VHH binders against Ribonuclease 3 (rnc). Designs and how they scored, part 29

Target 1, 276 residues: Ribonuclease 3 (rnc), of Chlorobium luteolum (q3b6l3)
Amino acid sequence: MEPLWHKLSALPFFSSRPEKWEGSGAPPSLTAFIRSLFKGKALSLELYATALTHRSMVHDTTAPEITRSNQRLEFLGDSVLGLIISEYLYRRFPEGTEGELSSYRAKIVNGKSLAGFARNLDLGIHLIIGESADQQRIRTSTSTLADAFEALTGAIYLDRGLDAVREFIEEQIIDSPAFEAMVSTENNHKSRLIEHTQSHQLPPPVYTVLSEEGAEHEKTFTIEVSCNGRRLGRGTALRKKDAEQLAAEEAMGALERALTGDVAEDTPAPEETGRG
Short names: E, the ipSAE of ESMFold2; O, the ipSAE of OpenDDE; V2, 0.75 times the mean of E and O plus 0.25 times the DockQ between their complexes.

## First folded at step 16 (VHH; framework vhh_7b2m_4)

Design j1 (from r6 with S30D; at its last look DockQ between E and O 0.47; V2 from the best seeds 0.00; counts 0 for: pae E 2.4 > 2)
Fold by ESMFold2, look of step 16:
Structure j1 (fold): chain B 276 residues (1-276), chain A 118 residues (1-118)
Amino acid sequence: as target 1 above (276 residues)
Amino acid sequence: EVQLVESGGGLVQAGGSLRLSCAASGFTFDDYAVGWYRQAPGKQRVVVASIYSGGRTKYPDSVKGRFTISRDNAKNTVYLQMNSLKPEDTAVYYCARELWSGRFYDHWGQGTQVTVSS
């Protein structure tokens, strides 16, 4: 039996080969996509082609030799993705309860979210789908896209290991605008500040108790947050943790105003085209 | 035992260049990101470059364009090329093993002193 990738290269979807195609692997357009996922090591093209192969291909009469879809890779990838996201959340939210971490993970790795990340990759156009199946419906299906994202994660793990998965997940999930919204709330400014420092390659924020005032049962804590030697905010509350959140809130507010002000002042008005 | 051994530090004039090396052993190098950090006297330790095993890099604005991190997975070695050095780059430079590039670290090297004179 010939390798799956070799047979897939003969299908019409892969007919956009370059005029000088000499490899036995995927056509350049799909090959270019797979190689764009991360820098570094050589890829097993067959593994990634399998990750992009929908179950409708198993019963497709135009390619009867294709006996596997991405389902086994999805099974593996579900576990790998869960592990990697859990590891990130554990370290990102050191004071998070198990329940809070589980809630964040559920928001990130549910079918709707994974389909969204898959759409950001244009993963649907790269799916290998049986000829007799409803191509357009399957390529846009939430479950199909989520399964493909998990299968792709499984393929990266098998081909390149966990650090390559971290690299991929950082680019596609952690650094996405959707991710920030999923883990940011009005009441979790400490977490937002930590993400800001990491995104800018800065040291973690440092919280310092400036004062403790009042009677024993009415004591208040004043805490200052600093980063990279700069004082960013202060908060006062009856509990140290609450004072830290207030300090972080002030810090995030100041950072947001600086970004908004810079953009508003430095952005020239776009020219009117008047063509519509 | 996890080991990270920095080398290549020294004294250099402002505007000069220096190349740091970090030899890693005692772990599967390809399973981890690696970063370069620095700590000036009395200041926080800060990341100056970081790289995934697959080669994606990150830099803070303070060194972007001047510093370049690279790795050779076959030799378990990470490099930091520092160009256009300034006196404020004076610090002890550390190589660190990371789980996520530029975000989380779990082991440090011994450090190597870099001194940039005016």
Scores: ipSAE 0.378, ipTM 0.784, lowest interface PAE 2.4, mean pLDDT 81
Fold by OpenDDE, look of step 16:
Structure j1 (fold): chain B 276 residues (1-276), chain A 118 residues (1-118)
Amino acid sequence: as target 1 above (276 residues)
Amino acid sequence: EVQLVESGGGLVQAGGSLRLSCAASGFTFDDYAVGWYRQAPGKQRVVVASIYSGGRTKYPDSVKGRFTISRDNAKNTVYLQMNSLKPEDTAVYYCARELWSGRFYDHWGQGTQVTVSS
């Protein structure tokens, strides 16, 4: 049986250039695109071609030999993507609760977000779509792009394994400008502070309980966070964890201000000791 | 048991070169990213190079153009070629198994001392 790749490559639409390529050059061929994903180390071009094959191809009378679309790979890719993102979040946010981690995952792994990542990759122009189908509509469809991204993830997994998927997801999702916004919540200040200190080669932040006040049922915790012996922030809350987050939030604010050069002049002017 | 063993460290003059090796065992080497890290006295451990299972490499700006990480899967070994060494490169150098190159690790070697004299 002729490999799917050869069948697909023989189709007239396989070489079809997207009409609205705004790039200064000709859009890369499908083969070139696939090779570019892993610097030419793709082992199975067929898998990737399948990942980019829209379901409309299966019903296309002009291509009766095409019996498979990206749906199975999408199914697999969904699971793989979930695993990889969960793993990342688990490690990225060691203080994150299950609820928080699930919330982050939901923000990252959904149709709209995945379609966004697919658009950043220009995945739409590489989709293989049936001739009788609305090409432009399908290429720009949120659901189609999301499905293709999942399918591509599945293909990478089968071809190169989980480490390759990590590499791909790191590049396409984690390093994207949108990612930080997705995981930025009011409650991840501790994680942010750790990341900040690590990125600047600073010692890890140290949290110190300054005071515990109130009855056992209504304890108020005051916590200070310091880095390299410098006090960065304080927080007070009913729960120790919440107080730590508040302290970290203040610390991050202080550090950000220090980086932007906005030295708050609040150095109290030395009180002029009046001669009396 | 996962093991990483660093070698090749030593004393070198500024401007000199060293090649570090990390021998890996106890796991499927080809499936993992590997990174080199260093820790100077009183400083945090920092990444200096990372290589994916597929061979892609990452470097921080501090060593970019001077250090080169490579891997030999047949030998289960990762190398760090260090050129144009500077006194500030003095540190204990560690090899690590990585899940996310340059971000997360799960195993370390014992490290090898690199000293660059002015």
Scores: ipSAE 0.323, ipTM 0.734, lowest interface PAE 1.4, mean pLDDT 83
ESMFold2 (binder alone), look of step 16: mean pLDDT 81; pTM 0.817

Design j2 (from r2 with E31D; at its last look DockQ between E and O 0.40; V2 from the best seeds 0.00; counts 0 for: pae E 3.3 > 2)
Fold by OpenDDE, look of step 16:
Structure j2 (fold): chain B 276 residues (1-276), chain A 118 residues (1-118)
Amino acid sequence: as target 1 above (276 residues)
Amino acid sequence: EVQLVESGGGLVQAGGSLRLSCAASGFTFSDYAVGWYRQAPGKQRVVVASIYSGGRTKYPDSVKGRFTISRDNAKNTVYLQMNSLKPEDTAVYYCAKELWSGRFYDHWGQGTQVTVSS
């Protein structure tokens, strides 16, 4: 059986250039693109071609020889991507809770985010799409781009292994400005506080449970965080971990205010309206 | 058991060159990134070079242009060519098995001493 790559390369749309190439030159060929991903060390061009083959090709009457799309690779890639991102997050945030890590992963590994990363790679222009299909719609579709990114990840895994996937994900996700924004968000105040204290050569923050109130199923925890014996913040929540995060958030706010010199004006105590 | 054995360290004059070698065993060498780290007295261990399984390399600015990392998968060996050595390069140099090149490592060797004299 003729390899899929040869079949695909023979198709008229294989060399089709997107109309809106904003780059200073002709878009790279599919082969050139694939080779560029790993400095020419791709072992199986067929896998990568498959990863970029949209499902519309399978039903395309102009290409009856195409029987496979990127769906299986997408399936595999989803799992691989989940593993690799989880591994990174686990190591990057040694103090991260399961909930925090899961939250970060969810922010990174979702259709919208993955489509964004796919757009950064210009995957849309390299997709192999059936002639009868809406080319422009498919190339720009969030779901299509996300699927292609997953499939590409799966292809890299099969071709070169996990280290190559790490390399790819480092470049495409971890080193992206978007990634930092995703993991720096508002919810890891504890980690931020630790980083802040370390950067200022301060001892690590200490969390103290001040009170536990309520029935066992409805407990409310009040937690205080201090550094070097100084109270920095307090938080109250139904879960101890949430209370800690709230305490840390307050602490970070206080520290930031201290750095900016904005002394919160002591809101004057409400004047006791004397009952005349 | 994962083993990493560094060699090639020694005393060298400023401006001189050294080539370090690290022999790896106990894991599939070709499937992992490997790196070189150094630790000077009283300082933290820092990465000086890293290489992915595919051959992509990373260097910090402090050694960029002077140090070159390479690997031979058939020999399970990683190399560090150090040129234009400076006194500030004096440290114990460690080879490491990496997860995420230059970011995370899980095993390292005993190290080899590199001393650069003025």
Scores: ipSAE 0.729, ipTM 0.909, lowest interface PAE 0.7, mean pLDDT 85
Fold by ESMFold2, look of step 16:
Structure j2 (fold): chain B 276 residues (1-276), chain A 118 residues (1-118)
Amino acid sequence: as target 1 above (276 residues)
Amino acid sequence: EVQLVESGGGLVQAGGSLRLSCAASGFTFSDYAVGWYRQAPGKQRVVVASIYSGGRTKYPDSVKGRFTISRDNAKNTVYLQMNSLKPEDTAVYYCAKELWSGRFYDHWGQGTQVTVSS
């Protein structure tokens, strides 16, 4: 008995049903698409074919041997995606409130967003849909595309584990052009500075306490932030973490001013009152 | 107990090559990204290569094209091939267990010294 993928690949719709192919020339085969998801790696073709199989294929008269769709993989993938995105947000925003993290996750893992990511991946042209079903409507449906993205995530998890899911999600979501807009906040400059260093593969920011002034219950902290060997900002506040945010705010301002072609290099620490 | 043991460091002439190895144990290797970091005297420890369990790699511009990270999940081993070495590559090189390749670290090895002479 042939593996499901071989039986499925023999059906007449594998070469005549492109939906959102944007490349010049012929679109890739389903097999080529699945293999492109991970550079140079072997994969379970049947598992991924199932992830791309819409429910309309179940008991379709043209392919009676197909008895499973992507619905169970979608169920699993929904949970895996939620876990992986939550893990990223938790580590990316260590001072983020639960409400902020939940808001970011909701922007990323909703049907509209997932369908968008599925479209960027050209997933619609690779869906396996029953012949009697309305091919165009299903291939462009937000819910169908979102379900397929989740099912693909589930398949990656089963085939290759959580790190492969992180790799897939980084490429498709985290590194996408729109990602920063989904998770940005003007009031968290430390997080913005961290993302800047990570996106440029630079050393993380270093915060240094330059001075502490006053009595224990009235202390004022002055903190400087450096990145890639450059002093970028300085902040003074009653709490260390508030001073760090002010330093990061100045650092982000300096980086934004670099877009105008003139950036201050170093600033020696000013003399403190009472030092002489 | 997570363990990461680097080997393969040494002294090499500028323009030469070295291959570092890191043996990993105490965790499910294929569930994590792994990376190589380096720390030159007086400088911060910085990433020089990272790889997901599926093989996707990331490099900073300073080593891109010269360094190649690879992994063998069956042997729980990660490698760093360093070509066209320069004196500024002189550092202690560390292997690291990562979450999200090149972004978040979990554990570090003991390090192996690489010295590039002019």
Scores: ipSAE 0.268, ipTM 0.719, lowest interface PAE 3.3, mean pLDDT 81
ESMFold2 (binder alone), look of step 16: mean pLDDT 81; pTM 0.826

Design j3 (from z3 with Y105E E106Y; at its last look DockQ between E and O 0.01; V2 from the best seeds 0.00; counts 0 for: pae E 19.1 > 2, placed apart)
Fold by OpenDDE, look of step 16:
Structure j3 (fold): chain B 276 residues (1-276), chain A 119 residues (1-119)
Amino acid sequence: as target 1 above (276 residues)
Amino acid sequence: EVQLVESGGGLVQAGGSLRLSCAASGFTFSDYAVGWYRQAPGKQRVVVASIYSGGRTKYPDSVKGRFTISRDNAKNTVYLQMNSLKPEDTAVYYCAKELWSGRFEYDHWGQGTQVTVSS
């Protein structure tokens, strides 16, 4: 079977013209991009091309020879990425609890974050997308970008092994400005709140789910955090853990304000003037 | 068995130069990041240079512009060119096989080589 790379390179939209992606299909600089990622050490261009191939190509009538997309690589990449990030976090935070490490991992390895890292690499412009598909939507889609990043990770793993993935992740994730923010203790509002309550000899904060709304795939959680029977904060998010963090963040804000004496004047909720 | 053997250390005057070498064996050298670390007496070990498998380098500000790390994959050797040496650079210098470049993420260290810079 002819390698995917050869099939892709034979496509009309693979024009040799450089930097301005004004056309539909694979960017002419795909090879250059792949080589640039690894300073020419890429062993299998096919793997990387596959990693950047969107599922829309499989159903594209203009490219019937394309039968594979990046989905399998995404699957593999997800596992590899999880391992590498977990390993890093484990070593980076020797005193970190399982919960903390899991929390950090969740902040790093999610669709939104991964899409962000993909955008930093400009992966969107290098995606191979079917001509009949909405090119701009797909290239900018959070899910598409996240998937591509995972797939790319999987491709690196198969081509160059775990150490190469470590280098890649170090550069793209760990050395990113966003990473420090993700792993900052300051952003662990739950932990901060616990520490605060402990330091003041207060009982531990209690989180209560107030509501779960939406379809199974789009559930929104509203969570309240209280200490010693006093409501301190509320948060709403798609994930329960995120909602808890938001609640804790609000709580910490309130506690800090209370300590600084800056009582934010509770602007009274506008009285619903009952239209009689 | 992974082995890292440092050489090239010695006594040098302030402002002088030294070139350290580290011979690696027991692993596919070209596939790994490698780094140089140093530890002064009574101080913590710190990174002074790191180089990726692809050749990208990292330096802390304390040695930036003075130290240069390089590698020869054909010889399984990493080098540290140290210029404009200062008394503060006095330390035992270690070569490391790195998992994460410049982040004390390693699986193996060498025995180290002493560098002494006299005022």
Scores: ipSAE 0.007, ipTM 0.279, lowest interface PAE 9.8, mean pLDDT 82
Fold by ESMFold2, look of step 16:
Structure j3 (fold): chain B 276 residues (1-276), chain A 119 residues (1-119)
Amino acid sequence: as target 1 above (276 residues)
Amino acid sequence: EVQLVESGGGLVQAGGSLRLSCAASGFTFSDYAVGWYRQAPGKQRVVVASIYSGGRTKYPDSVKGRFTISRDNAKNTVYLQMNSLKPEDTAVYYCAKELWSGRFEYDHWGQGTQVTVSS
């Protein structure tokens, strides 16, 4: 069996231009685009060509030597992207719970968001798409662009290692204006819980500090919220206010599950994957 | 650095034959498609033959049946056998390594080889 890298290294070096463009100038070549990502040090350029190759090229009669698309690179890139984003969120939000960090990661690493980042790079004009396929529809497709972004991440990892991918993700995702909107707090769970108790003519929620653990400069607070004599949620955080929000969030989740008939022990698995 | 060096051109009478050679270096020759382009006076460069790593060949209608491309992977060499030559075949012929998507690499490192067919 032929080793994977032998076959990938044998792919021809080339540039690919979109069939449709406007103006007197030509778009940048694929080579120039890839080199712009790394300030001139992009070895193994054949990996990037594969990363930008849509599955419609497989068995295309105009290029029979192309037997692989970007799908395997997308698979690898998904894991690498998840690692880098998780590491960043862990460091950026030291008081964030696992649930909050997972929620932020899901907002960042999903098909719609990744397609947006791919559009910011104009990645669609560099895609290599089969001649008989609907070029413009595929080139602008959300799923195609998201897959290409993940495949590009995988190619950078294989070509230049994890530190290079981290730099790329910082520039394209973390430093983007869209990133801050994705990690903002959308709702105040304490306010939602108060509204719930008012709507049901119940006493207001009561928050109780259950424990304070650790040294004074590293103390954690565990807070429990109760409603109408029932304990509904707990939160632990470095700040009392954050612990209260977490307790309220759990309480709202428990109330929502009770209203829909879902219980924590018997809750069904999610229907969708995190990548769309 | 990829290098492609053409040879074998010359002056030939209509109906004659020529065999062009292209010596390749700087890449794993056996894994790539290679081909021949030509550029006639006042015209754009166009493909006249391609051969893939698996041996499949392609030709435009203007040369099909008259031109034959072949390769020798042991010598890193691609050939173009040109038979039944016509004055319209007069051009500079360039060897090229394949671009992705069935296109050949634009940049050629040498001067090409002149083929002139007289009537």
Scores: ipSAE 0.000, ipTM 0.104, lowest interface PAE 19.1, mean pLDDT 74
ESMFold2 (binder alone), look of step 16: mean pLDDT 83; pTM 0.836

Design j4 (from z3 with F104W; at its last look DockQ between E and O 0.34; V2 from the best seeds 0.00; counts 0 for: pae E 2.1 > 2)
Fold by OpenDDE, look of step 16:
Order: C-alpha cells, then structure tokens, then sequence
Structure j4 (fold): chain B 276 residues (1-276), chain A 119 residues (1-119)
C-alpha cells in the first residue's frame, strides 16, 4: 500500500495556498512546515501528515484512498501532552498542591487554550480537509485546531520521542506569553511571597501553625506567616498547605498595599447600635 | 547512577578561549537535553548553554556568539567552546542532564569545573 504521505501529497490541496494568508510571503508547503518544526529532522512525514488530516478526508469521495484521520494521534497526543505539562508543572512548582497543579493543567490543556497555541503556529492553514467540507469553518474551529495540536503532539512523540515533545511544548506553550498568564504566580502565593522577600533582601518567610482544631479526619489548621519577626498574614484551611497559601495570600496583599501606599482604611466595625 | 564529570576548566586571559567537556554516564545520553551552567561567587547558578537531543541549541544573550555547545552522543559527551572570554565569565561551570532545556529543573549536576578569566 502506498504510504499515506504519497497519497496525500498527490492531492490538489497540498499545492493550494490558503487564500487568507496574512503572513509576509507565501505560506510554506506542508512539507516545509513539517520540516520547519524540527529543523528538518522529521523522520516520518506520514505521521505529521496524518496528524494534520481532518476526519472529513475519510469520507471525501474525491480521496477514497484516505482511510485515516488524525483521531488516533489526537488520542495519543492528549495523553502525551497531559504527561509533559504535568511533569513541567510538578517541577516548576515544587510547593504546589495537587489541586493547584491540576488547576494549572486544566488551564493549559483544554480545547480553547490548545486552539490558541495552534493558531499561533498557524496550524489551521496546514490542515488537510475534505473538499466537500466547509474549509474555512473547519480551519478556524476551536475543536479542530485543538485536536490537530494534540495529534501533532502525538506524531512528534512517535517520531522523535518525549524529548522532542518537550522541545515542542517549550516553544509552543511554555515560552508563550499566554502560558505565563495561565500559571500566573498569583495563584501560588507562597512562591510569590518568597520571591518578594528575596527581591527585597529580606529573610525567608516563616510559617507557624497557630492551631489545629477538629477531629482527626476534619482538622482545621490556622497558620501564620511572618517575615523578619513581623506577622504578615494568617490562613485557615482543612489542609496545612492550603492554610499556608492563604496566609501567604494575605501577606502578599498586605505587602502590596504597603508598597502602593493605599492604606486600606480600616472600615470601622459597624457601631453596634445599642438597642436602647 | 547518573554521573556527570566536567573537565577543561582553568585560568585564561581575557580574550582567550577554553573548551569544557562533560562526560555523562548512567542514563541514555542521546535521549536527553544537556546544558552548561555557571555559578559565580555569591551569585545564582545560571544557564549558559543548552542543547536538545535533536541538536537545537539555546544561549542567553550574555554568551551568545561567544559560547558554543555541542554534543557527541557516541561518546556521551557534551562540550562548551568558550571564546572571547571576559572576567565576568569567571565561575564554576556545571554540566547538567536536563529534562527541560535551560530551565531550573535540571535532574543532575556534575561537580563543576572552575573557570577563571583574568583581566
């Protein structure tokens, strides 16, 4: 059986330039695009072509020889992407709780985000779509782009292994401005506080458990964070780590207020109107 | 056990050149990115070069154009060619097995090799 790549390359759409190319110069050919991903070190063009093949091709009467789309690669890519991002987050945030890490992962590995990364890569113009299908709709579809990005990740994994996937993800996701926003240190208050204290040449923050209350299975922890002997914040939670984060959050808020000079006016406690 | 052994450090005059080597063992060298880092006295350890398994390289601006990282997978060795050395390049240089290239998340370090650049 002729490799999928040869079949695909023979199709007229491989030579067609996207009508709405906003980039400077002619859009790269599919082959050129694939080669550009890894400076020409792609071993299997077929895998990448498959990754970019939309399901509409399988039902396209003009291309009966196409029997496979990117769906299987998408499946694999989803798992690979999950692993790689999880691994990164685990290392990037050593103080991160499982919940926090999961939250970050969810922000990064979802249809909307992945479609965004796909758009940054101009992946839409390289999709192989059936002639009977709505080309423009499919190329710009969030789901289609996300699926293609996953499939591409899967293809990279099979072709070049995990290290190549890491490289790809570093470039496409981790080094993107969007990623920084997604993992914004705003959610890791402990890390922020450490960074703040370091930047100001202060000693590291110290966390102290003030109280542990409740039954063994429902303990509530109250934790205080201090720097240089000064109390900065307090937090209470069912888990010690969560309490620490809350304490750190309060501390950061206090420090930020101190820097901006905006003394939060202590809203006076509502005067207990003495019921005479 | 992962081992990284740096060599090639020494004293060199400003404008001079050095070539560092790092011999790696205990892991499949060809499957991982590797990098060179340096740490000056009282300063944080910083990346100076990284190379992916596929051969792509990364440099910070401070050494770009002067330093070149390369690898020989057959020898399980990574090299750092340092040209046009400056006094500010004085540091202990470390080789690292990298999971993520050029980032703080190195898996393993060598013992380092001292590089001193005199004015």
Amino acid sequence: as target 1 above (276 residues)
Amino acid sequence: EVQLVESGGGLVQAGGSLRLSCAASGFTFSDYAVGWYRQAPGKQRVVVASIYSGGRTKYPDSVKGRFTISRDNAKNTVYLQMNSLKPEDTAVYYCAKELWSGRWYEDHWGQGTQVTVSS
Scores: ipSAE 0.476, ipTM 0.815, lowest interface PAE 1.1, mean pLDDT 84
Fold by ESMFold2, look of step 16:
Structure j4 (fold): chain B 276 residues (1-276), chain A 119 residues (1-119)
Amino acid sequence: as target 1 above (276 residues)
Amino acid sequence: EVQLVESGGGLVQAGGSLRLSCAASGFTFSDYAVGWYRQAPGKQRVVVASIYSGGRTKYPDSVKGRFTISRDNAKNTVYLQMNSLKPEDTAVYYCAKELWSGRWYEDHWGQGTQVTVSS
């Protein structure tokens, strides 16, 4: 008995380019697209082809042998995506409340957002859609694109496991330009600094208490943050936790000034180079 | 019990090469990212390479182009090929189990393997 992928690849829809491509004059083959996601590594391909198969292919009169669409993979992928995003948020925001983490997850994992990520992948042109169905409407549908993104996530999980899903989600969601806005608040400067160091493969920030002054009921803490030997910020507050956030806030400000082309780009934070 | 056993270090002249190995046990190796870290005397332990189970790699600028991390999931082993070695690469090298490659690691450190690059 032939594997499903070989049967699918022999059909007109898989063995030749689709008749219609949104926004493309020369779409790549389905196999080339799937392999490009994993930089040419060998893959099963059957799961990925199924993940890109819209339900209109089931019982399509021109391909009666196709009996499965991406719906079951979407079901699985929804849960996998939720788990992986929750895991990331839990570790990224160790001081975040359950309500805050839930709010972030809802912004990331919803139909509109997932369709946007699917569009960044140009996923619509690679969908396998029944010949009698409305090709253009289906390929651009928010729900179709979101379902395909989830189904693709499910396929990655089944083929390569959770670490491969983390790799995929990092590239497509976490590293996307819009992601930081989805999780940004005034209370997460420490987490922003951690993410900055991780994205540049730098050591994590180091927080040092420079001084503790005053009586127990008036005690203030001055804390400095440095990264890779460079002092970046300093904060003073009644609680160490608050002083650390203020130090991180100053550090992020200094980094943002360097990125925007201020006269003193890459100059150390406006404080002495010594450490306490 | 999670165990990570580093090997392959030694003394080498500047410009030379070494290949490090790390044998992993006590966890499902293919479910996790893995990284190589180094610690020079008096300095913080820092990442020099990391790799997802699917093969995507990350490197800091200080070693990019000279170091190559790879893994063999069937053998539960991660490797670090170090080329064009410099005296500033002298350190004890450790491997680590990671979650989200290069972002978070678990504190399961072996003895490490000493790499010494003579000028």
Scores: ipSAE 0.420, ipTM 0.797, lowest interface PAE 2.1, mean pLDDT 82
ESMFold2 (binder alone), look of step 16: mean pLDDT 80; pTM 0.813

